# Ledger of designs, part 1: VHH binders against N-acetyl-D-glucosamine kinase (nagk)

Every score and structure here is a prediction.

Target 1, 319 residues: N-acetyl-D-glucosamine kinase (nagk), of Dictyostelium discoideum (Social amoeba) (q54pm7)
Amino acid sequence: MSKEIFIGIDGGGTKTSTVAVDSNGQELARHTSPCSNYHSVGEDLAKAAINEGIKYVIRKVKETITDDDNKEVTVGSICLGMSGVDREKDKLLVKSWVTELLGESINYSIHNDAIVALSSGTQGKLFGVVIICGTGCISLGFNREGVSGRSGGWGPLLGDYGSGYQIGYDILRHVLKAKDQVGPKTSLTQVLLEKLQLTKEEDLISWAYDPKTQSWQKFAQLSPLAFEQAQLGDEISNLILVDAANALYDLINSVIKKLGLDKEEKFPLVYTGGNIERKGILSDLLSKKIMENYPNAEILNTTCDPSMGAALLALNSKK
Structure headers, positions and changes below count from the first letter of each chain, unless a header shows other numbers; antibody chains are not in Kabat numbers.
F, E and O are the ipSAE of ESMFold2-Fast, ESMFold2 and OpenDDE, as the mean of both directions, binder to target and target to binder. V2 is 0.75 times the mean of E and O plus 0.25 times the DockQ between their complexes.
Where letters were taken out, [cut] stands.
Atom coordinates printed by the task and the answers are left out, and those that the model quotes come from them; centres of patches stay.

## First folded at step 4 (VHH)

Design p1 (from d8 with G103V; framework vhh_ozoralizumab_d1)
Fold by ESMFold2-Fast, scan of step 4:
Structure p1 (fold): chain B 319 residues (1-319), chain A 124 residues (1-124)
Amino acid sequence: as target 1 above (319 residues)
Amino acid sequence: EVQLVESGGGLVQPGGSLRLSCAASGFTFSNYYMYWVRQAPGKGLEWVSEISGSGSSTKYPDSVKGRFTISRDNAKNTLYLQMNSLRPEDTAVYYCTRDIEYVSGSWYEPLDVRGQGTLVTVSS
């Protein structure tokens, strides 16, 4: 019999990960290709990166077939997790690349990164809630009727409260309040200036408003300082992380109520993103607040990378 | 400092033509998909046209296909919309927009920066 595979693709910001799994969800082949975010690299390079990954995993699976008969590989379905493809027109563009390569009859799906992140914690099931806390933040979920709900994810400019951006911004804000003597002293002042290789608080103006280095990631990269100083007992750092936990809780609470998940016996709540995925003060504060209000929440981490989450969605679309 | 400035709107007779321009600054223009969207009186935002960063791919809804042409000049950081065979139904404020920069874990829409807009009125 021909070997049937299911392909998942994670089209992240810096690189594209492609994985092929069998009908039992076992990994058969994996490949990393360049960035496929066509808003960043253009259509030609993005299409080439996706095609490279697909062609590689198919070829690699064919190479592992030792049967003298049926050395062909059939793609049963493919799922892509991509940033910036929430619009129907973007989904159709990427679909055109995939169908050009794999044929018009391919079982195809494409989802944003939040949906694939949920799948990565639930073994390919679209039920429950995910909270993502990275540079930005978003909560998204599905109920048993297949209804989706969302809160947050507007980007830092429009207020990603609880995000790495917000934590970084709050560090800057509190350091400057301490300088102005309108807020209490904080150990964040010394460590912030050291991290940025600056001599005085006034130098933060040139750093923050430098158009050559303007990105939300640059602010979010400050967030580890609040975690470190909170561990050492800095009250301002603890306040920043409490505020972040409360903001993330509000997003999760909104999605739970929209979807009626408070009435479930149990529902999964998947944590992802560097600030909450690992055990630490923010995840502990958030989890305490969640369990006080929703003891039926099963807090989970992702068990696989997003490309595998996409592959499991592809597999489940056929079952 | 990201800025988008639309111009070229005005009053035009049915069957006439207009060319809209959008001057972009404060970002690497050639790296972004650009869009024209419009809002007719009493209606929501409607996508009108799309162009890839390189200009190699363009898309249109059926309502304007064959009549409108989107183009860009990356050397001048300028986006254009050539509007031919204008109809009263094309009366709207037209905005140029870029895609939202990726934010890890975000659910986002393409309308992250829109300018002041330019009014197009198609009437006799």
Scores: ipSAE 0.000, ipTM 0.158, lowest interface PAE 11.1, mean pLDDT 82

Design p3 (from d8 with G103I S104R; framework vhh_ozoralizumab_d1)
Fold by ESMFold2-Fast, scan of step 4:
Parts: sequence; structure tokens; C-alpha cells
Structure p3 (fold): chain B 319 residues (1-319), chain A 124 residues (1-124)
Amino acid sequence: as target 1 above (319 residues)
Amino acid sequence: EVQLVESGGGLVQPGGSLRLSCAASGFTFSNYYMYWVRQAPGKGLEWVSEISGSGSSTKYPDSVKGRFTISRDNAKNTLYLQMNSLRPEDTAVYYCTRDIEYIRGSWYEPLDVRGQGTLVTVSS
């Protein structure tokens, strides 16, 4: 008998991760290939990276088969998780690369990385809610009817409240309010200036508006300061994290209501991204508020990387 | 806290060599894949080289394969790019990165922390 495999691909901006699993979800082979972000590297290199990963894992699975009469491998399904592949044109382009390699009849799916993050916490089940808190933030979910819902994910410029960007921005805001004597003193002032190697609050203008280093991540990288100072008892840092928890809760609450998940006996709620994935003050505040309002929520963390989440989606997409 | 500082660029004649360095701080360097990427004037970012955390796996695009070698010294938290047989088309600002961060669901994020870069000019 031929070995049936299911392939998951995480097409990130700097690398592409490919994994093959068997019908029980057990990992059989894994490969890292170069960036498949064709907006950065062009279509030829992106296609080559995806093809490299697929060919590698198929070959490696064949190499593990000891029965020479049954070295056949069949790809039952393939799923790609990719950031920024929201347009139908982009999805069709990537599909053309995969079908050229694996044939027109391949069971194929492509999802944005938020969907793959949900599946990474639910062992490949598209049911429940994910909350993602990184540089930005978004909540996304599916109900049992396959209806999707989302809230947030508009980007830091348009307000991603509860995100690492917003926490970092709030640190700057409160430090400057303290300087202007319109807000209370905070230990954030000293630690912010130390982190940025600045001597006074006025220097923050040059830092913040430096055209050479403009990025949302620049602000988000400040967010650990609020966690550290909150642990040490700084009231302003605690306020910032309470505000972040409330904002993230609003996104989750919106998705739950849109999808009718409040009526489920139980539903998974997956945490991913930086400060909420690990046990800490923000995740504790958020979880407390969720459990007060939705005791039927099962709060989970991702248990595997995104390429495995995609592979489990591929496995579970079979009838 | 997280810092990546590139150095070693300069003006070199075609066929010459340069060795770029990237000093990393503020994170557990050995836990991360590291990359060299470059940007020529008026062009997008181009991936140049990749190395695993242990240094046991490396990858290159065809444009530099056989000419460039990526390496790392985890004890010194330093990434290197040895560039041989340099060509005018290698002229670019070179950056080291430790991966991309992205907002899940809808868009590409900027590359993870990236320094000022180091300018490599290949000219006769």
C-alpha cells in the first residue's frame, strides 16, 4: 500500500516551512526553504521555495519506506498558511504553482495565518476563536456551520487596541503625560529612557520620528517594559495592561456574539502571539474577564508551529 | 533591547571580496535562524542567505550560490557573510534579520528588527 501524506506549508516572509504528516497527524518529514513572499522576492523564487519544500518532504517520506515494492507516496491534501494572500488573484497564483507540481486534482486549500493559528491550537479543527496579539492584534473564529467572523486586524495606524504597538504607544503617552505634569509619575520614564539610551524625554521626538527606523515593531518592542514595571507595582503600567486586556476582550466578545458561540456547550479559544501566549499579567487579566462572561470557553495555547497547523487542516479537510 | 548591527561594507572592485558582520544582542542568538537580505537602490528586498540556529543548514539563491558563504559564531553572537567574486549587481545595502514578524490574518509586517545596514558598492 502507498503511504498517504498530508502537507502543511507556512509561507513566511523570510523562510518557508513545510511538513508532511500521516493519517494520524504524526510528523513524517519537515523542511525549511527560502522566503516565499513573492511581493519581496518575486514569483520565480517564491514558487521555487514552495516546490523545494514539497519535493523534499515527499522524497524523505519515500526514503523511510523499507518495503521497496511500496515506496509510493500519495498526497491526500495540501494546505498553505500565508500572510497577505487575501486577494483571489494571489490565491489562484499560488494554487497554479501547487497544481503544476502535484496535479490538477489535488485537494488544495490556502488560508491566512490567523486561520492556521486557530488550527494550531485546535489540532486542525476550524471551530472556535483565536486571539492574536503581536505587533498588531486580531480575533477570528468559525462556528459549526463553517461561518467565519473577525474583529480587529486593521493595523496599528488604524488603532489595533490591545496590541504590542498600542501597549508601546501607551508607554510613550504616559511618560510624556508625566513629563507635562498632566499625568502621574511612573517608573516607565526611567526604564524607557534607559532602554533607548536617551537622557531626557525631549529626545523621544528624534527617536520616534526618525525616518530611517520607521516601523510599527519599533513601538511594539517597548511593550515588555509595561509588563516588567507592572510586576514591580507601577500603577500606570498596570493601567496600560488592564486597558489592553479590555481591548482584546472586546474583539473576542464581538466574534463570539457574531458566531453564536455563547450558545455552545464548549468552544475553544486559542491564544497566540507574544505577551498573551505565555502565562503573565495580560493573559491572566484577559482570561479572568473571559471566564466571568463565557465559562464555556476552553482557553488554549498553540501546541504546534503554523506549518503543522496547516498540515492538520489538510488532514481534516478530507471528507 | 534587540539590536542587530551590520558592518564590513565598502567600495570594492569587481572580482574582489568583502566579509560582512552582524553583531546581535538582546535575544538568545543560537535559537534563531538568521538571514542576510539586501536592497539595491530602487529595488525591493532580496533574500541573500539563510543559516539555522546551530549553523548546520545554509541556503542561498542562485544569484549568489557558490560565491557567498554565511556563517555564525554563537559564542560571540555574530553572523557573517563572506562575499567572493563580487559583481556590480551585488551593489546594495545589506541587512541581517532574525525573521519576519507579521500581523496575522491580513497583511505583511515589516521585517523583524533591522539596523542601518552596511553599504556594499562594487564598481570598477
Scores: ipSAE 0.000, ipTM 0.176, lowest interface PAE 12.9, mean pLDDT 82

Design p4 (from d8 with G103L S104K; framework vhh_ozoralizumab_d1)
Fold by ESMFold2-Fast, scan of step 4:
Structure p4 (fold): chain B 319 residues (1-319), chain A 124 residues (1-124)
Amino acid sequence: as target 1 above (319 residues)
Amino acid sequence: EVQLVESGGGLVQPGGSLRLSCAASGFTFSNYYMYWVRQAPGKGLEWVSEISGSGSSTKYPDSVKGRFTISRDNAKNTLYLQMNSLRPEDTAVYYCTRDIEYLKGSWYEPLDVRGQGTLVTVSS
């Protein structure tokens, strides 16, 4: 009897992770190859990275077959989670690479990285809601009919309320309001100046408008200060995190309503991203508001990396 | 560890020229598309030029096409931007990068591999 495997691929910005699992979802082999974002590295290198991963895990599984002389491996299904693959033509391009290697009859799926983040918390099911809170923020989900819904994810210039960027921005604004005596004093003033190695609030203009160090990430990197100071009892820091929780809730609520998940007996809600995945003030505020409005929500963290989430999606597509 | 170090910026009169360089280390330089992006004071990041790993393909936005030329020396792991007929609106910090993911309206936390930048000021 040939060994049937299911392959998951995470085509991230820096590297491509490929994993093979058996019919029970147990990991059999994994491999890391170079970046497969073809917008960054071009089609030839992206295709080579994906092919490298697939060939490696198949070969590695074949090496472990010892029960008989049949070393055949069959790929039952493959799922890819990739950044920058949102358009149908992009999905068809990547499909052409996979079918060239594995044959046209292969059970194939491809999703953007946010969808695979959902599956990383749902044991490979495309059902429920994910909320991602990192530098930016987005909520995305699926209902039982396979209909998808999305809210947010437009970037800092177009909103991004509740994101790490917005928390960082709010820190700067409240420190300057305190300086101007328009708002109350906050312990954020001292810790912000210390973190940035500045002596006075007026120095913030040079820091914020310094084009040599300008990025959305730069502002998002300030967000831990609000968490630290809120824990120490700073009222302004608590207000910033309450505002963030309310904004994230609005994204989640939008997706739930679009998908009719409020009518489900239960549905998973997966938290990911540095600001909410770790248990803390923001995740606690958000979870309280969710449970008050949707007691049928099952709040979960991701339990595996995205390549495993993709592999479990591949496995479940065959069941 | 991936490192990108830009240099060559400075003050130049309108109509003048500058050549920027980017020294790359920590990765196989010839395997990557490389980009120049810029950020004017108070503005977002703007893509300026693109070059394939071999150097055989280059692309530019209309705002700089015919004035800017991207090139690379894979033996020296160095990327260049030749800027001619400079205008006041070209005033910006110029960054060398191998990833342009952050130029998209992305919901996720982007991977952003770029250097510290080099300042170009076009003024009389």
Scores: ipSAE 0.000, ipTM 0.153, lowest interface PAE 11.3, mean pLDDT 82

Design p44 (from d8 with S104R; framework vhh_ozoralizumab_d1)
Fold by ESMFold2-Fast, scan of step 4:
Structure p44 (fold): chain B 319 residues (1-319), chain A 124 residues (1-124)
Amino acid sequence: as target 1 above (319 residues)
Amino acid sequence: EVQLVESGGGLVQPGGSLRLSCAASGFTFSNYYMYWVRQAPGKGLEWVSEISGSGSSTKYPDSVKGRFTISRDNAKNTLYLQMNSLRPEDTAVYYCTRDIEYGRGSWYEPLDVRGQGTLVTVSS
């Protein structure tokens, strides 16, 4: 049994995933703890969630050691991909928590959670671009010099163009434009009203502005309707998905240019998030536009979860 | 006013079963992912199960996979957790929660409503 372990942490908004791997990248232990986004839950609960995961995986690895004279586990490196960690001050705060637990001698790497999504598609290499398209959207990347770049990810109020939220919002807008005869008729009208159990377009006001149910996810949950209706030939649904693909392309293009990846022989571009992992019009439109402008892009899907991507990144930092 | 009320906890023998319920009110229940989380005595919070708004997608940690089943009745605004083959380590206060997550790395949503909890004790 390997005595040296490498720890990866994916600190999402809903839960925190921690995994420990050996020097060959084999998973040894895994744990899920609560949300560690300290902007959401505060520092005490976020720190506790991270500490819980680390302590758990170390304990589980120790339990698998059969050499009674050498039941010691050494942490060679740890990589944390954290929701809510975007600036240097955020990284220093998180580093202070894990340093308090593990000491100063351990190699630390602390990144925004989108970075470990990139490494989950690149076998633990911090090079290339990731595009995340779920409820929100963001593009992040790294060049060979270790310089990072970002576009998007400002949240719904400041615009997450191309996201599930924006697709859902566009459905509402186009249904109301059709009602007002400002825009063409769309099959989205009937399916939207059926999904929300409403009888007429005017009822959308009460649904959309209900302060008791206000969430960005409720708008994003409408996005599958555009995919279904586009497949059935609805022109408005196709327009919504074309607009989404163009917006996602703009984010990716920005990151590529910032990092000089257009000058690379090849670079990975990782797709993640339900909207672009869903095979169909959006991913096809996006990929076509990317390949027309950047034939050196290698479009990839993730091959492991982000916590494993973080662990592989931690492992590779020692090679 | 958004409210979550858990029920169904109690004392049960190892190997037994319990079904927890969470009554939701004050919001459009079907628009939200819902979660069960638990806190064992002297331990931190542990995610137990996840279900999408439509109920079509569910996830579980390995500690309960195959033993626990999350489900929902959107017409009744109720979330359920069916717990089978209970073990002493399942002893915990179980909470129903509506966490708001806006994309990876893109938004900082506050943790949403968490219920008052229901105690499950697995003991012989």
Scores: ipSAE 0.013, ipTM 0.253, lowest interface PAE 7.9, mean pLDDT 82

Design p45 (from d8 with S106K; framework vhh_ozoralizumab_d1)
Fold by ESMFold2-Fast, scan of step 4:
Structure p45 (fold): chain B 319 residues (1-319), chain A 124 residues (1-124)
Amino acid sequence: as target 1 above (319 residues)
Amino acid sequence: EVQLVESGGGLVQPGGSLRLSCAASGFTFSNYYMYWVRQAPGKGLEWVSEISGSGSSTKYPDSVKGRFTISRDNAKNTLYLQMNSLRPEDTAVYYCTRDIEYGSGKWYEPLDVRGQGTLVTVSS
């Protein structure tokens, strides 16, 4: 009689979170270790970070066992949700690290963090739809037959509509249209220049085309301005967020139709990402449009962090 | 809306000390775990320290444990990193972050609430 645990790992870009749960999903131990994205830190450091977390939670659970007849801990399953992992060769590499530590008889699942985000809202079940809206955006889902579907996620360069990048880009475009007198004036002009510490619209050329500071995140970081100005009644900011809501709806609608979820009595729809978890116009517009077309959708936010979502997915793979 | 502004970096000799500050605005600072992360030349982002919203819990990787101390002043919405016994390998741009990261890989990029950073150079 050993204590069986289930391990979830969230391998993010800055840190790695590891959690162990029992057969009832109760958290037993948790650990934070350094970044495990091997594209960023290399294989040795990434492997060390994952092994550190696993060893720590196993040790902590063993320390709580008072049974002198059996102080063993058995890992029933492990699930890793990892940044930069979605191809089979990436999954095989990570699997090789954990099988070296835990052996081949243990059940493993290795997913890109987008898949684990769904399980963070569904208590560890791969059923329903997730919409992730950050710098980019993607919708993913699973039906009851285990068939997956996706829409979006092509990256900002290929027209990632509804994303933080696209909202930021739209702010720039509308400010310049107002400057050219091609579009209406907007309060975004003043607040954009203030945020970037610029004095005139012409300065946006040097800012936007600066190769030293070029990234999609640079543009996406402008997106809060549209939320702030929309709340203050700026019509252009409201238009930008309406367009974003419509684009996100199109991604969700596509996944629902591909998976036949419109025919379910109910299905979960999990919101993740700063733009749609941010209280305000975008999430309100999106939710209104979803409920008008799919009253059987149960709109949810994540109820736990991704490492717990991974642990619950590991647990459910054994049930 | 959310802003993080790091300061306090500079050139320092090995064995020296620096105190970094991060001024936060646009969110309820006390509700969030806060982190210091750094990026050394040619390297990826490395987690340096973690502090709970109340300040009652802190964590460090072995590389800085015993040398660095994270703290916060929730009344001033400010995060600090006290760095002692600095080594050449501590040379990096230091960032403060709110614990928000959504997505990664090839499908989407994390929307990280990170400031401009502050450069720390440890050299003779």
Scores: ipSAE 0.006, ipTM 0.345, lowest interface PAE 9.8, mean pLDDT 82

Design p48 (from f5 with L99S F107Y; framework vhh_7b2m_4)
Fold by ESMFold2-Fast, scan of step 4:
Structure p48 (fold): chain B 319 residues (1-319), chain A 124 residues (1-124)
Amino acid sequence: as target 1 above (319 residues)
Amino acid sequence: EVQLVESGGGLVQAGGSLRLSCAASGSIFSINAVGWYRQAPGKQRVVVASITSGGSTKYSNSVKGRFTISRDNAKNTVYLQMNSLKPEDTAVYYCAADSYSRWGSLYTDEYDYWGQGTQVTVSS
């Protein structure tokens, strides 16, 4: 009988999402509570947010049971996807909150956001590769032996190539090359100045070197301009996206070879992050290069949110 | 991987001052917070002070008002300025780094990164 539930929690960002699924992976209840990143909000508020979500979904499932003989709900497994809980000490702290509420005997796991992203595309299986292309970029994967591998994710200063940061930085670089007449003219010049509400290329100095607004996100926010201008036929924008696709391919290729996935009959490759999920020039270039070199790759998008990805990991850990 | 190297310890009279330095190298983009810990003989390591990448600080009640933690991100160095030192401050002082990546988690199943320690002895 399916009185057993499996709980997934997404503890990243500004909120905590909790979901409960049955033994078939069907959603039974969902709740949003405040931020549970204890590095940001402290242990008391983080613990309260996690406890709120767990208590809510259990209560909600109990309310849907019409059997007067048995209204019990059993938690078979719980999985948390959280940023900022990379250490065993952090994992043990969060585990202590969960086991205090649910008891020591439950099947518990906690994973970083990249692992949960892989799960969100693989129906809860830790096998294959994920590529994340957002502000930064990282590739991570698992082989059949449970060995993990990763490439990238070092941050923009150390060469976060293929990321939204790289694309944004390359826009700025090529606009300035065009201004200096050492590179060809590009439509990126006009649209960049318009986006930043600037009148001249020289104004980019004050914008770029402003210490009050200095962030990787600042440069990454420019990346949509390259996609838009490439669609309109700008050659420089096309070159920027080709370079990005090549860099992302290098990360994926590294993980495939480290894990021996090139020798598999078939393996999943999950795309996530705004720059490759949008179905455009970058994802098309990347997918073409992947399929040319690894025809055994099954390119997938995420099919659910991270809390559901965590719930499916919880479900599969019990099987 | 993160490597931490402490310096600046020594022998000082009660009421004196010392400045400890912790130099970080390796995968520093995964470091969220850096803390100073101390361990007296036969005791557990206890937190003294911590500082986040954004500069937020926390202090143990026993050192608040006497110790100041600061960081120089350009040099990847964290400092602990210790004033009005007391004999009970005598311990090996350790620098430790907490892992957190804005680009996604880079480490799983890792413990805090610890330096080699630097001895601070306060004589009466």
Scores: ipSAE 0.000, ipTM 0.122, lowest interface PAE 14.5, mean pLDDT 80

Design p5 (from d8 with G103Y; framework vhh_ozoralizumab_d1)
Fold by ESMFold2-Fast, scan of step 4:
Structure p5 (fold): chain B 319 residues (1-319), chain A 124 residues (1-124)
Amino acid sequence: as target 1 above (319 residues)
Amino acid sequence: EVQLVESGGGLVQPGGSLRLSCAASGFTFSNYYMYWVRQAPGKGLEWVSEISGSGSSTKYPDSVKGRFTISRDNAKNTLYLQMNSLRPEDTAVYYCTRDIEYYSGSWYEPLDVRGQGTLVTVSS
């Protein structure tokens, strides 16, 4: 028999990670190649990065085969979790690259990175809910019938409530409300100005509207200030984090209800993203609210990197 | 299928004006923030304007504030950019974008720029 492998790919914004596993989920080989988001680097470089990873892990597995009459490696399935791949046109493009390399009849699945984030917490199963809280936020999930559901993920301006962007924006808003004497004073004023190396609130205009540094990420990077000041007893910081926890809960609650997961004996709920993955006030508030309403939720963090989550998803798609 | 088709670019003298249009299809236009981004020759993408779904909120970087005005007609699924007091540094290909990536690794990059765009040249 030829050696059968299952390949997972995490095509992130800065790098591409490729992993091959055997039928027992044991890692056989891995490789890191450059960025494969073709919207960022173009189709030729993105395709080259994916091909590099696939070729490398296949070659490495072949090198471990000592049986001269069975040096063939067969790919049973491949799963790609890709940034910049959200629409059908994107999935078809990436499929064409994989098909060109591995042949016209392959077992494959191509997903956005949020789907492989769920599988990274569930040992490669598409069942349960994930909440992703990074610069933006989204909740998505699958029920036992393979039906998917989502809530949120519309981008910060349309209301990524509970996200790092929203927490950062709320810090700015409350600091400016305090300056205008429309809202109460907050310790966030002093620590915000110190973090940004500014001397007065009026300097926030130049910082916020600077086109050279314009990104949603720069607002989200302010979010740790609310955690620090809430710990020190700032009421406004506590309010911001309570509002964030309530907003994240609403997204999760929506997905649970849409998918009928409230009727399950148990279902996984995977936390990912810096603000909720770390132990702290936001994750504590969110988890308390989840467990009060859904004691059947099993709150988990991711247990492996997204490329391994993709590989396990590829493996499970053939079982 | 999301489709965005830009038009209205051309050659204009410094100090002149142009109005760009973007015809949108394949989504509920009024539910989405819309953006104008530009790419000058040999440079990266630069955000130049932003408008809420209802049209009630707009934002601009300092480089174009007071000179550019973004607007929309939700009944016609059309986005506009009125550009006044044009400068040579405004020379670029202009793209409209929805900027709604739903995933963690590449949030909020204006990645839906596959169209031709519309070329604005500010020169004599």
Scores: ipSAE 0.006, ipTM 0.137, lowest interface PAE 10.6, mean pLDDT 81

